# VH-VL binders against Nuclear factor of activated T-cells, cytoplasmic 1 (NFATC1): the designs that were tried, part 30

Target 1, 183 residues: Nuclear factor of activated T-cells, cytoplasmic 1 (NFATC1), of Bos taurus (Bovine) (p98201r389to571)
Amino acid sequence: PSLPALDWQLPSHSGPYELRIEVQPKSHHRAHYETEGSRGAVKASAGGHPSVQLHGYVESEPLTLQLFIGTADDRLLRPHAFYQVHRITGKTVSTASHEAVVCSTKVLEIPLLPENNMRATIDCAGILKLRNSDIELRKGETDIGRKNTRVRLVFRVHIPQPNGRTLSLQVASNPIECSQRSA
Below, E stands for the ipSAE of ESMFold2; O stands for the ipSAE of OpenDDE; V2 stands for 0.75 times the mean of E and O plus 0.25 times the DockQ between their complexes.

## First folded at step 10 (VH-VL; framework fv_becotatug)

Design q8 (at its last look DockQ between E and O 0.56; V2 from the best seeds 0.00; counts 0 for: pae E 2.7 > 2)
Fold by OpenDDE, look of step 10:
Structure q8 (fold): chain C 183 residues (1-183), chain A 120 residues (1-120), chain B 107 residues (1-107)
Amino acid sequence: as target 1 above (183 residues)
Amino acid sequence: QVQLQESGPGLVKPSETLSLTCTVSGGSISSYYVHWVRQAPGKGLEWLGVIYYSGDTDYNTPFTSRLTISVDTSKNQFSLKLSSVTAADTAVYYCARGGYRSDWRAFDYWGQGTLVTVSS
Amino acid sequence: EIVLTQSPDFQSVTPKEKVTITCRASQSIGSNIHWYQQKPDQSPKLLIKYASKSFSGIPSRFSGSGSGTDFTLTINSLEAEDAATYYCHQYYSLPWTFGQGTKLEIK
């Protein structure tokens, strides 16, 4: 069974399930270039880190939350061409996570555990800025895209169903300004 | 049938690096996590670390400075390197499959284990 | 780290008896625990996943229960072949940890 493409529009609600951002990220986060090294995880407006929760899930098995960087100003939400999620590691990180790549988009995998009511605190996600020159070599990118420095954290969860199918939900954060000026 | 098999030297001198290989057969490894677990003689199981299908790794705290786990997808092999070994590192070392893409499975397949003795 | 403490460390029982092994977590971990069986000179074998889900091929006499901090592995009617060391395992937080093990001997 294949999962939906990252540019597919998915609902945040389906049946008894709802994927919700409980704590929104700050409106500004300075992304880092590959050559600069990590600048830490995205923080929440109210302090701490953003959090996401899957409601309505009553099974004992954990699930995996997927996180990727999406567009903020496009008509349809899609992976952002110039920004990627970056895995933050360190002694303060207590949950397992790893970066997967789906169609040239980095996706951070984070566990959703029933003990936490299927809530995840996103303390392991930074934002990487790709070089414009590298991305411009790809066809289909526009000047608007290049100049767009706003992103959203996009969260997905895939829920196995009794009929053997998979139910997929998605929710996107408020926009985050990632420009140098915002730092 | 998925099979994991550990291989490497059974004897390592103190201060040297312990190197092991886990060969996976009977299935693709591209979507699974692989863990390393060891067991000292007459003792319990100790989790050493994990490598995700992305190539990322997590290590148990005592081993963060000494342990390296890697993968060679072309050979369907995983590697463990533990540097600066002492007698305390004498153990049976296991590789085990645990985790599949976007799920968090238990360790459902284990290698037979390989004994590594650290001695002068 | 999360510490898993099993009880008892050792148990000697006769066939057909009911055996109960407990595993206590230092903090609540929901149902994020697995049970393994390890016979002498063998690799561990998965018995129960997610606290209460039987793994494929495992005899029905094995069952798991519990949530939060207290978990139980039960062998309803002990067979001679069940002589082994049993381990609980958590993956709730890094580092993943095992209980110290419960050695079960058959009289």
Scores: ipSAE 0.281, ipTM 0.767, lowest interface PAE 1.7, mean pLDDT 92
Fold by ESMFold2, look of step 10:
Structure q8 (fold): chain C 183 residues (1-183), chain A 120 residues (1-120), chain B 107 residues (1-107)
Amino acid sequence: as target 1 above (183 residues)
Amino acid sequence: QVQLQESGPGLVKPSETLSLTCTVSGGSISSYYVHWVRQAPGKGLEWLGVIYYSGDTDYNTPFTSRLTISVDTSKNQFSLKLSSVTAADTAVYYCARGGYRSDWRAFDYWGQGTLVTVSS
Amino acid sequence: EIVLTQSPDFQSVTPKEKVTITCRASQSIGSNIHWYQQKPDQSPKLLIKYASKSFSGIPSRFSGSGSGTDFTLTINSLEAEDAATYYCHQYYSLPWTFGQGTKLEIK
């Protein structure tokens, strides 16, 4: 009944199914602090926004795409200690989404609909840099860990199976540098 | 059996705030999304906004500065507030059940609607 | 923002006839469209999901078709109780929008 923890390593491909990032994000996105104005949604290199598609799914039921901010420079992919996804709203956003919290990590939930060929455009996701008071330090964490400024967009989908079990897939984007460059 | 019922004042003066409540019975409201839709007399349907089970909202473009949708799960109630109303806001207001958790699609249960008239 | 344009705006129809209502989207929306029926002084009622799937309990005389930008709602052998206004609704892209409506009256 419980879904895999966010730091559990999951494949992007299993049987007929593949979760794939069709359009990668730009390699740079300046994250914002809670006290700053938003820096907008993550964009793609050629303009537009990243897109993600689940291949091989032929059922009629919609699914939910999860998105969280993961590590780029760790040996294992896990939720980033210093950055979290931020939901972008307003007239420039066409994709519905909402936030959930899983073990202190923000996760953005985005529809994957059969009538859209299980493809979503990610125009609703920004990156928030956590305040020092909100940072959960891990074993081995040091002050220089707070300068770890590279992230990946991490996408998950959970596919109910006829046997009652759930098949979970994960894919991570190319790294994104979140430098705190002043204007 | 899920039921939705709108309630609130039927008459609101111009420039004031329209305030409505949608009461849900026959199930947990934490399982689904609620939409607000209105219909001016003799006109078509206009989507106003949605509140997700997470508490997040999306609003239709012309309402982003005037509309607030909220939820009180302890009372099984959703609320709509529309500020700075004019005669153009006279309409029947509906709340409608959106999808269940992972189903983002349907308005499958609608309230009865409540007429709100904006006049002096 | 996606505009849905229905045709016709109004139609006077005879019972037992076949009626077709169209909905045209300002951009491709795949099959992300629902059809609703609203009888006088009533709340809207879901008829057709995802362009073509009948909702539970809907009479078989109602059917939907189309994809991309052009969609139709068909009522075979019209009944007197079908006098209503019909709306298409897209959920492809925020904000969600409705067509302007098609009112059917029975002669």
Scores: ipSAE 0.549, ipTM 0.828, lowest interface PAE 2.7, mean pLDDT 86
ESMFold2 (binder alone), look of step 10: mean pLDDT 88; pTM 0.909

## First folded at step 11 (VH-VL; framework fv_becotatug)

Design s1 (from q4 with heavy chain V34W; at its last look DockQ between E and O 0.93; V2 from the best seeds 0.85)
Fold by ESMFold2, look of step 11:
Structure s1 (fold): chain C 183 residues (1-183), chain A 121 residues (1-121), chain B 107 residues (1-107)
Amino acid sequence: as target 1 above (183 residues)
Amino acid sequence: QVQLQESGPGLVKPSETLSLTCTVSGGSISSYYWHWVRQAPGKGLEWLGVIYYSGDTDYNTPFTSRLTISVDTSKNQFSLKLSSVTAADTAVYYCARGGYRSDWRAYFDYWGQGTLVTVSS
Amino acid sequence: EIVLTQSPDFQSVTPKEKVTITCRASQSIGSNIHWYQQKPDQSPKLLIKAASKSFSGIPSRFSGSGSGTDFTLTINSLEAEDAATYYCHQYYSLPWTFGQGTKLEIK
């Protein structure tokens, strides 16, 4: 695969194309631990769920939107050491998705269809909190001992080009606070 | 050249589990999405669920607690189990092929012949 | 859940006649529908993708149109072998749903 690593800094706009978050998530979402049941999907501040659209794409082939959990308070955007995306299913979810793993990071794959003007509603994504002991065993981690409870939803799309190359775009949401609300 | 064939018992007792297998020939099961659809006698089509190439599933709302779809890539087969059946589950059951990899469209270009499963009350 | 309502439920038709079948969605679904044909005692067969795109090997007498909530399947010169039940099918949102069907019979 020639796809960019998840910690590469990618533009949201290139040539005719722009990947854009049309509806931002709420600024707070209680993540669940592995020992708990899911806390449901991330919701939008205006009601409903976040939405993402790829503008400028006029081809007829479907694409896949990737979603992973990224950092909010680091100098560079990268996969979050303590949180992973979690697939939500059930009667409240209308958007198809499936999980993949890219370099130890969970990624949701979500359809981006020409028939829907390349727009997806993100009603299928929850946030899982990893145990700190599991994180402390990862090599190269510099975030030990910091409070890292803020995340962003990070979206990517990879657009095949006529010359055989792939154009990759990325956009990150407003920050989301995942800790329990203070009293 | 791809062919799908349903197999399994045609008669199931109420409260038991309905089990069907779809065998794929003339092509690989890998990298495709696979669906089950049913049709009660004299009625229309009802989508039951899908299994993605990742192994994840989505099920129609009435079936979320009692439907399981699974894949066995070594046998080039996928399967349906529907627990706690009643007479209302009597139908012809079809397996169908969906999209390939990033083709998320839910069109069914290949179907099995269908198999009637009767739940006697 | 998106409901698809087809019209008519049943129609007796004459060969060479132009036949129109409609499908109405309970909300806007863009072009996210397919059309299937099911002949007696047979599996469904894909006819039209994404509202208007003919599937490979489908006779040119079949065409589809529409967007949003209102969709049409047209058979521009009916043949006797077209006696079947026709279904629209939406893939806009889970759960995916079918219309109730339109049965065509030859007079």
Scores: ipSAE 0.723, ipTM 0.873, lowest interface PAE 1.4, mean pLDDT 89
Fold by OpenDDE, look of step 11:
Structure s1 (fold): chain C 183 residues (1-183), chain A 121 residues (1-121), chain B 107 residues (1-107)
Amino acid sequence: as target 1 above (183 residues)
Amino acid sequence: QVQLQESGPGLVKPSETLSLTCTVSGGSISSYYWHWVRQAPGKGLEWLGVIYYSGDTDYNTPFTSRLTISVDTSKNQFSLKLSSVTAADTAVYYCARGGYRSDWRAYFDYWGQGTLVTVSS
Amino acid sequence: EIVLTQSPDFQSVTPKEKVTITCRASQSIGSNIHWYQQKPDQSPKLLIKAASKSFSGIPSRFSGSGSGTDFTLTINSLEAEDAATYYCHQYYSLPWTFGQGTKLEIK
């Protein structure tokens, strides 16, 4: 069976499981354009970086946490058309990660390890701003980048079940105001 | 059974680029994490870097500006390039296999035999 | 980076004795540690995963324990073939690092 689409609404709680953001991101983060250099990872208000934990998971196998940039102001949460997650690397990054693309949306994959209580620190994720003009040319796009500058970090985890099915959970951060300047 | 084999020059001059290739047999490089680890003569182990099955990489801090790890799926190989070498880069270089996809435990379950690379003029 | 300090650096032991090697992390790392064995002129071999899980094919005399900052590799009843250097390895955070190694010599 295929995994749910990124625009599907998923719960944060199911049975014994809860996907929770333990530390929320700052309310503001400067996104960067592709033509610009990276502006670093999203940070937490109290210092450090956001963190996520899967509660109730008792299995010994690790899982993959998925992170993508979602909408903040839409009725239904979906991937943000004008912002993408950007993988941050370097000496300031302690969390392993790699990028994937799901239906034109960048997804950052991050480890959830039982030996770390299924907790992940998100110090490897920045935010990329796409060109408004390019996105607005897409048919069916109703958002306007200039007017919609708030995003949320969206986290997903897929938990294999004994019956062969997959249980999918999702949690979204508090809104982040993404400021950028014209290139 | 998975086999790893390092190959490349055993002698490199200072300031040149050390280039090694790890050939994987008995299994596909796809969907696994692959690592480079080195060991200076009479010294301990040092992790150099990893390449994820997506092709993304992470490098140990001292090597971020000098190290490049790449993969060639068509040849079932992954490679290491270390530029601007000095005598301090003299070591046995190992390639190793990590986990499969969601196995993020970053262990090294299969190792190559290692290849000695000496940096000398 | 996280520093792993092993103890002792060197130990000379008699066959059938119990051997204990410790690894201390510079900060808490949960159970994010592996143990390796490296015999002379050989590649390292994975012994223990995630602090306490024995890797496939590893003799039962090898065991691992610990969490937080203090970890232990135990060889219950040392065999002559166990002469080697042992390394702990943390994967809690990048960059992944090894202990300096503990060399076991058989008397």
Scores: ipSAE 0.922, ipTM 0.956, lowest interface PAE 0.5, mean pLDDT 95
ESMFold2 (binder alone), look of step 11: mean pLDDT 92; pTM 0.931

Design s2 (from q4 with heavy chain I29F; at its last look DockQ between E and O 0.85; V2 from the best seeds 0.83)
Fold by OpenDDE, look of step 11:
Structure s2 (fold): chain C 183 residues (1-183), chain A 121 residues (1-121), chain B 107 residues (1-107)
Amino acid sequence: as target 1 above (183 residues)
Amino acid sequence: QVQLQESGPGLVKPSETLSLTCTVSGGSFSSYYVHWVRQAPGKGLEWLGVIYYSGDTDYNTPFTSRLTISVDTSKNQFSLKLSSVTAADTAVYYCARGGYRSDWRAYFDYWGQGTLVTVSS
Amino acid sequence: EIVLTQSPDFQSVTPKEKVTITCRASQSIGSNIHWYQQKPDQSPKLLIKAASKSFSGIPSRFSGSGSGTDFTLTINSLEAEDAATYYCHQYYSLPWTFGQGTKLEIK
């Protein structure tokens, strides 16, 4: 069985499990264009970086936290057409991660370790702004989408179940205003 | 049986680039992490970097500007390139297998034999 | 970076004795630590995963414990073949780091 599509609505709670954002991101983050240098990782309001934790997980095996950039102002949360997650590396990053692509959406994979109480600090994620001209060529992407500069960090985790199925949870951050200079 | 084997020049001149290859046999590493660790003579272990199965990498801080780890999936080979070497880079270099996919514990369960690289003029 | 400090640096022990090696982290790292054994002229060998989980094929005399900042590798009854240098390794945060090593010699 395949994993749920990124535009599927998933719960943050199921049975004993809860995927929770422990520390929310700042309300503003300067996204960067691909032709520009990275502007670093998303930060938290109180300092440091956002954090996520899976509660109720008692197994010894680690899991993978998935992070992608989602919409903030749509009725239904979906991957944002004009923004993508950007993997940050370097001496300022303490969290391991690697990048995958799911249906043209960048997804950052981050460890959730029982040894760390299934908590992850998100110091490895920036936000990339895509060119409007490229995205507008896609069907269904209009000026409304182009003018939408607010995003959310969307986190998913897939938990293997004893019956062979996979339980999928999702939680989205507070909205982030991604202001940048217009090209 | 899973095996890793390091190969490359045992002698490199200062300021040149140290280039090593890790050949993996006995299994597919397309879903594993591969690490490079070195050990100076009579000294401890030092983690250099990792390459994830996606091809992404992370490097230890002192090496971010001069270390490159890459993979050739067609050959099941991993490479290490360390530029601008000095005598301080003289060490036994190991490649090691890490976790499988979502196993993020970064343990090294299989090691190569290691290859000594001496930096000398 | 997280610094791991092992104690002792060197120990000479008699066979059948209980050996304890400690590893202290510069900050709390939960249970994100591994232990390795390295014999002379050999590659390191994984002993303990995640502070207390024995790796496959490792003799039962080896055990690990601890959480937070203080960790311990214990050899319940030392064998002659256990002469080696032992390393702790943290994977809590990048860059991953090792302790300086503890060398065990057999009397």
Scores: ipSAE 0.908, ipTM 0.948, lowest interface PAE 0.5, mean pLDDT 94
Fold by ESMFold2, look of step 11:
Structure s2 (fold): chain C 183 residues (1-183), chain A 121 residues (1-121), chain B 107 residues (1-107)
Amino acid sequence: as target 1 above (183 residues)
Amino acid sequence: QVQLQESGPGLVKPSETLSLTCTVSGGSFSSYYVHWVRQAPGKGLEWLGVIYYSGDTDYNTPFTSRLTISVDTSKNQFSLKLSSVTAADTAVYYCARGGYRSDWRAYFDYWGQGTLVTVSS
Amino acid sequence: EIVLTQSPDFQSVTPKEKVTITCRASQSIGSNIHWYQQKPDQSPKLLIKAASKSFSGIPSRFSGSGSGTDFTLTINSLEAEDAATYYCHQYYSLPWTFGQGTKLEIK
């Protein structure tokens, strides 16, 4: 089951399939530190939450949508060094999810069901700011998070093909500013 | 081939903690989610919660403050603990196998035989 | 929370009759419903998945239909062993919920 690494560049459209963010997140979401309480799930501008849909899928089998926090200001999209997705639970969350870790990056798994038109509401995802001691820096990174405060929600889906291969799609949200901004 | 078996005390005093175990055989935890469902005498089914392959849980809203579901993956053994019980918690308690990692559909295809827990002073 | 309301609560039935049981959701849930049968003093048994898909080994006299808010379980020609309580169960959004049940008894 060799799935593409999280820093591989993947298209959002291939053949009949398109992974699309139908409702974008707000441009600002205050992330929380591990020593703070959660700041809740990422919201959409008009109220409610972001939504994602896979178009063109006509099979009857469910798929799993992956979500991780990616870069907004790098030339290439990759997992963010300073922010991670955080699973949100509680009475305001209706979407099932669970966490996995891929090469030190948290990934949230979320259902895409044919009976829901392959559409998911992202009411289960928050953003966690990592402590300096927990940060794994990539080559070329110099700042400990203070200037690299913009992220994107990055969604992936892996679609089994009749030939036994897997087609992988990725789409990233509009940028989200996570810093503690002064008015 | 999959089998689930609930076990634990049949009688619990009010205000104490109800503690049950569910042993799953004939399958691995990494393939399926385990749910807990209860049924008060003469009443319908009530979903309590689920534990996923990752160890993450979701609980029905009324039970969030009292219910803990956990797993010992080395034994394929699940635990349910419900604190501060009252007579209203008297029920048959079931563990059930539900959806698996890639299915998500939460259909309960295998159920334990159930264990009656009576809360009485 | 999605509330599932079944109708009727109770029905006395004669073998070989066609029996229908309904389940109404408090909001649209697509086809995100399962049906279970529970005989006296037994664990529930899965009958129908995703509104209309028969589970393995279930007699063909059982069928399900519907989408959105209104769902039906049909027993085309009732057998005496079908006396049981039937539950619908939604998996559209957390928390998962069951209908209150429909009890069928033989006349």
Scores: ipSAE 0.735, ipTM 0.873, lowest interface PAE 1.3, mean pLDDT 88
ESMFold2 (binder alone), look of step 11: mean pLDDT 88; pTM 0.903

Design s3 (from q4 with heavy chain G98A; at its last look DockQ between E and O 0.73; V2 from the best seeds 0.62)
Fold by ESMFold2, look of step 11:
Structure s3 (fold): chain C 183 residues (1-183), chain A 121 residues (1-121), chain B 107 residues (1-107)
Amino acid sequence: as target 1 above (183 residues)
Amino acid sequence: QVQLQESGPGLVKPSETLSLTCTVSGGSISSYYVHWVRQAPGKGLEWLGVIYYSGDTDYNTPFTSRLTISVDTSKNQFSLKLSSVTAADTAVYYCARAGYRSDWRAYFDYWGQGTLVTVSS
Amino acid sequence: EIVLTQSPDFQSVTPKEKVTITCRASQSIGSNIHWYQQKPDQSPKLLIKAASKSFSGIPSRFSGSGSGTDFTLTINSLEAEDAATYYCHQYYSLPWTFGQGTKLEIK
């Protein structure tokens, strides 16, 4: 009944199902600190937004797409220690979403609807840089995240199966550099 | 068996804050989205906003600066506050439950009975 | 913002006739439309989900169709109790919006 932990390595493809990022994010996104105003949603390179689609799903029930910020420079994909997803609201956002917290990691929940071909446009996600007081450093690290400024958008979907079990898929974006360029 | 009931003052003075409560009985609020919809006399339905089970909200564009939707889980209650009201805010106010949280379709399967709020000096 | 325009605004109808109400979206919204019925002094009642899926307990004479920008609610054999105002509602993008309504009355 328990869903996989966020640091569990999961496939993007299993049986008939594939979770794919159809439109990748730009390679750079200036994150904001909690005391700053939002820096807006992550964009795609062509000026639009990333998009994600679940292929092979033929049921009529909606699913929930999860999004969190993961590592780009570690050998294994895990929630990023210095960055979290932040929900973007306002006139420029058309995609419904809400935040949840899973083991101290913020996760956006975003609809995947059969009537939208299980495809979501990610216009609701920003990236928040955590305050140093809120960051748990790994043993030996002293830079408070200065060198660990690359992230990936990590998407998950959990698909109920006829046998009552849940099949979980994960896909991560290309890396995104979050350091400030004008700093 | 789920039931929603709006309550609050039926008369509010201009420039003041309209405050309403939606009480949910016959079910838990933890797995559903609650929306607020209003209907001015003789007019159609107007979506105001939603509060998700997480406590996050989305508001219709004209109301982003005046509207607050919140939840008190200990009382199984949702609230709506609309500040700086005018006569144009006179309407019947409904709370409505959307489907289970993983459904996302925003279809309102249960509605409260509605409460008329008149904005008048 | 997606504007939904219903037609007609008002129609006087005869029992047993087929009645068609249309809803046109200002941009393509797939099948992301619900239909509601509202009788005088009552809360709205859900009829049709996702353009064409009947809600539980709704009489089979009600049906919905369409995708993209053009949607239709059909009452195949009107009953006297179907006199009401009908609304379409889109859930494709925030903010959610309703059509202006179509009022049906028995003649």
Scores: ipSAE 0.611, ipTM 0.841, lowest interface PAE 1.9, mean pLDDT 88
Fold by OpenDDE, look of step 11:
Structure s3 (fold): chain C 183 residues (1-183), chain A 121 residues (1-121), chain B 107 residues (1-107)
Amino acid sequence: as target 1 above (183 residues)
Amino acid sequence: QVQLQESGPGLVKPSETLSLTCTVSGGSISSYYVHWVRQAPGKGLEWLGVIYYSGDTDYNTPFTSRLTISVDTSKNQFSLKLSSVTAADTAVYYCARAGYRSDWRAYFDYWGQGTLVTVSS
Amino acid sequence: EIVLTQSPDFQSVTPKEKVTITCRASQSIGSNIHWYQQKPDQSPKLLIKAASKSFSGIPSRFSGSGSGTDFTLTINSLEAEDAATYYCHQYYSLPWTFGQGTKLEIK
C-alpha cells in the first residue's frame, strides 16, 4: 500500500506509539535562496539542534524519519509551497541523512535507531526559500502564501504493522520565522 | 543473496587517482546504502564514506577533498575515486552494505571480498 | 570524531579459555556499537549488534555487553577457529569509526 500523501493529516499518537519533538527549533531561522550559500542547520533555542523521538517502539529494526517543511499558519498543515528542507553536510553534521522528493516536496530521511531509543538529532536540516516568481506560477498559490514566512518542521515516521499495514505518525514543530528581517 | 565485489587497478602511481568499482548482485543497487572501508596492510579498518540510494554522500573528514563516491544504476555499480594518492593510501578497499531503502540498518551485514590497491612509483 | 580504543591490542590464548576484549569510546554513545571478526585474508564479519545483540548465525560463545563508554566482547570458551582480529565499531555519529583492533592468537 502507498504511504499517505504529505498533505494528509496524521496523528502524533497511535496505540503505544508517540512521535514527539523532544527539543524544539529556534523561533527564527534565516532561510537561504538557491543562489545563495547554505546558512547552516536549524538550531535549538537552548543550543544544539532539534531532536525527535519515537516512543513506544519495541522492535529491533530501525526506522526512517522523514522531515519536510510545512505550513505554520494554515488551518491544515501541508507542505509549504515557498520553502523546502535543505540537506546540510560537513564536519559539523553528525547525523546521517539523505534527500528524497515526494510529490515535488523535498524530504530529508534520517535514521531512527533502537540503540538510541529511536531518537534523532536534527543537525542536518536547513531551510531553502524558493523564488516567489516561480511558485506564483503554480495554480492556487497566492500572495497570502508568499507573505507567509513562517514554517514548521514536519516529521513523519511509518511503522510496519504485523498485519502488513503501515502506521503513520506525524508531528510538527513550533513555528519558525524564516524571513530576512527575523532576528 | 546480495553480493558485493570490488574491482579496479591494483597499482596506482603517486599523485594519481585511485578508481574502484563495487558491483552489486542479488539486488538493485538503488535499494541499498553502500559504504567504503579500507584497511592498510597490517592495520585496522577505516571508514571512508557512504552513498545513499538518493545519490547523496557522506565522507570521512580526512577524505572530503579527495574522495568521491558515486552510483551507476544502469550498471548496478558503485564507484570510489580517491585523488592525489600517496603511499599512505595503500590498502585493501572494501565496499559494504549497511541498510535498505527507507529501512536503515546501521551495521555492515554484507561485505565485498576487498581489493588491494598499492600506491607505488 | 568518536575515538574507540580497544584493549588489549594482542592476546595469545589457549583453547577453551574465556577471552575478554574491551572497547572504550571517547564519549558516551549509548549502545551504538557493533563488533566484527576478521580472519586473515577475509572480510570482516558482523558478530554483535548494538553492544549486546548477537548477529544471526553467530555461535553462542560470543557475547557483548556495556553501554555509554565502556564495552566488552566476550568469547566464552575459545575455539581454534576464533583466531582473528576483532573490531568495535560505532555508528552513533558521523564519521563512523572503528577501534584499532584486537588480534587473538591461539596457542
Scores: ipSAE 0.565, ipTM 0.853, lowest interface PAE 0.9, mean pLDDT 92
ESMFold2 (binder alone), look of step 11: mean pLDDT 88; pTM 0.913

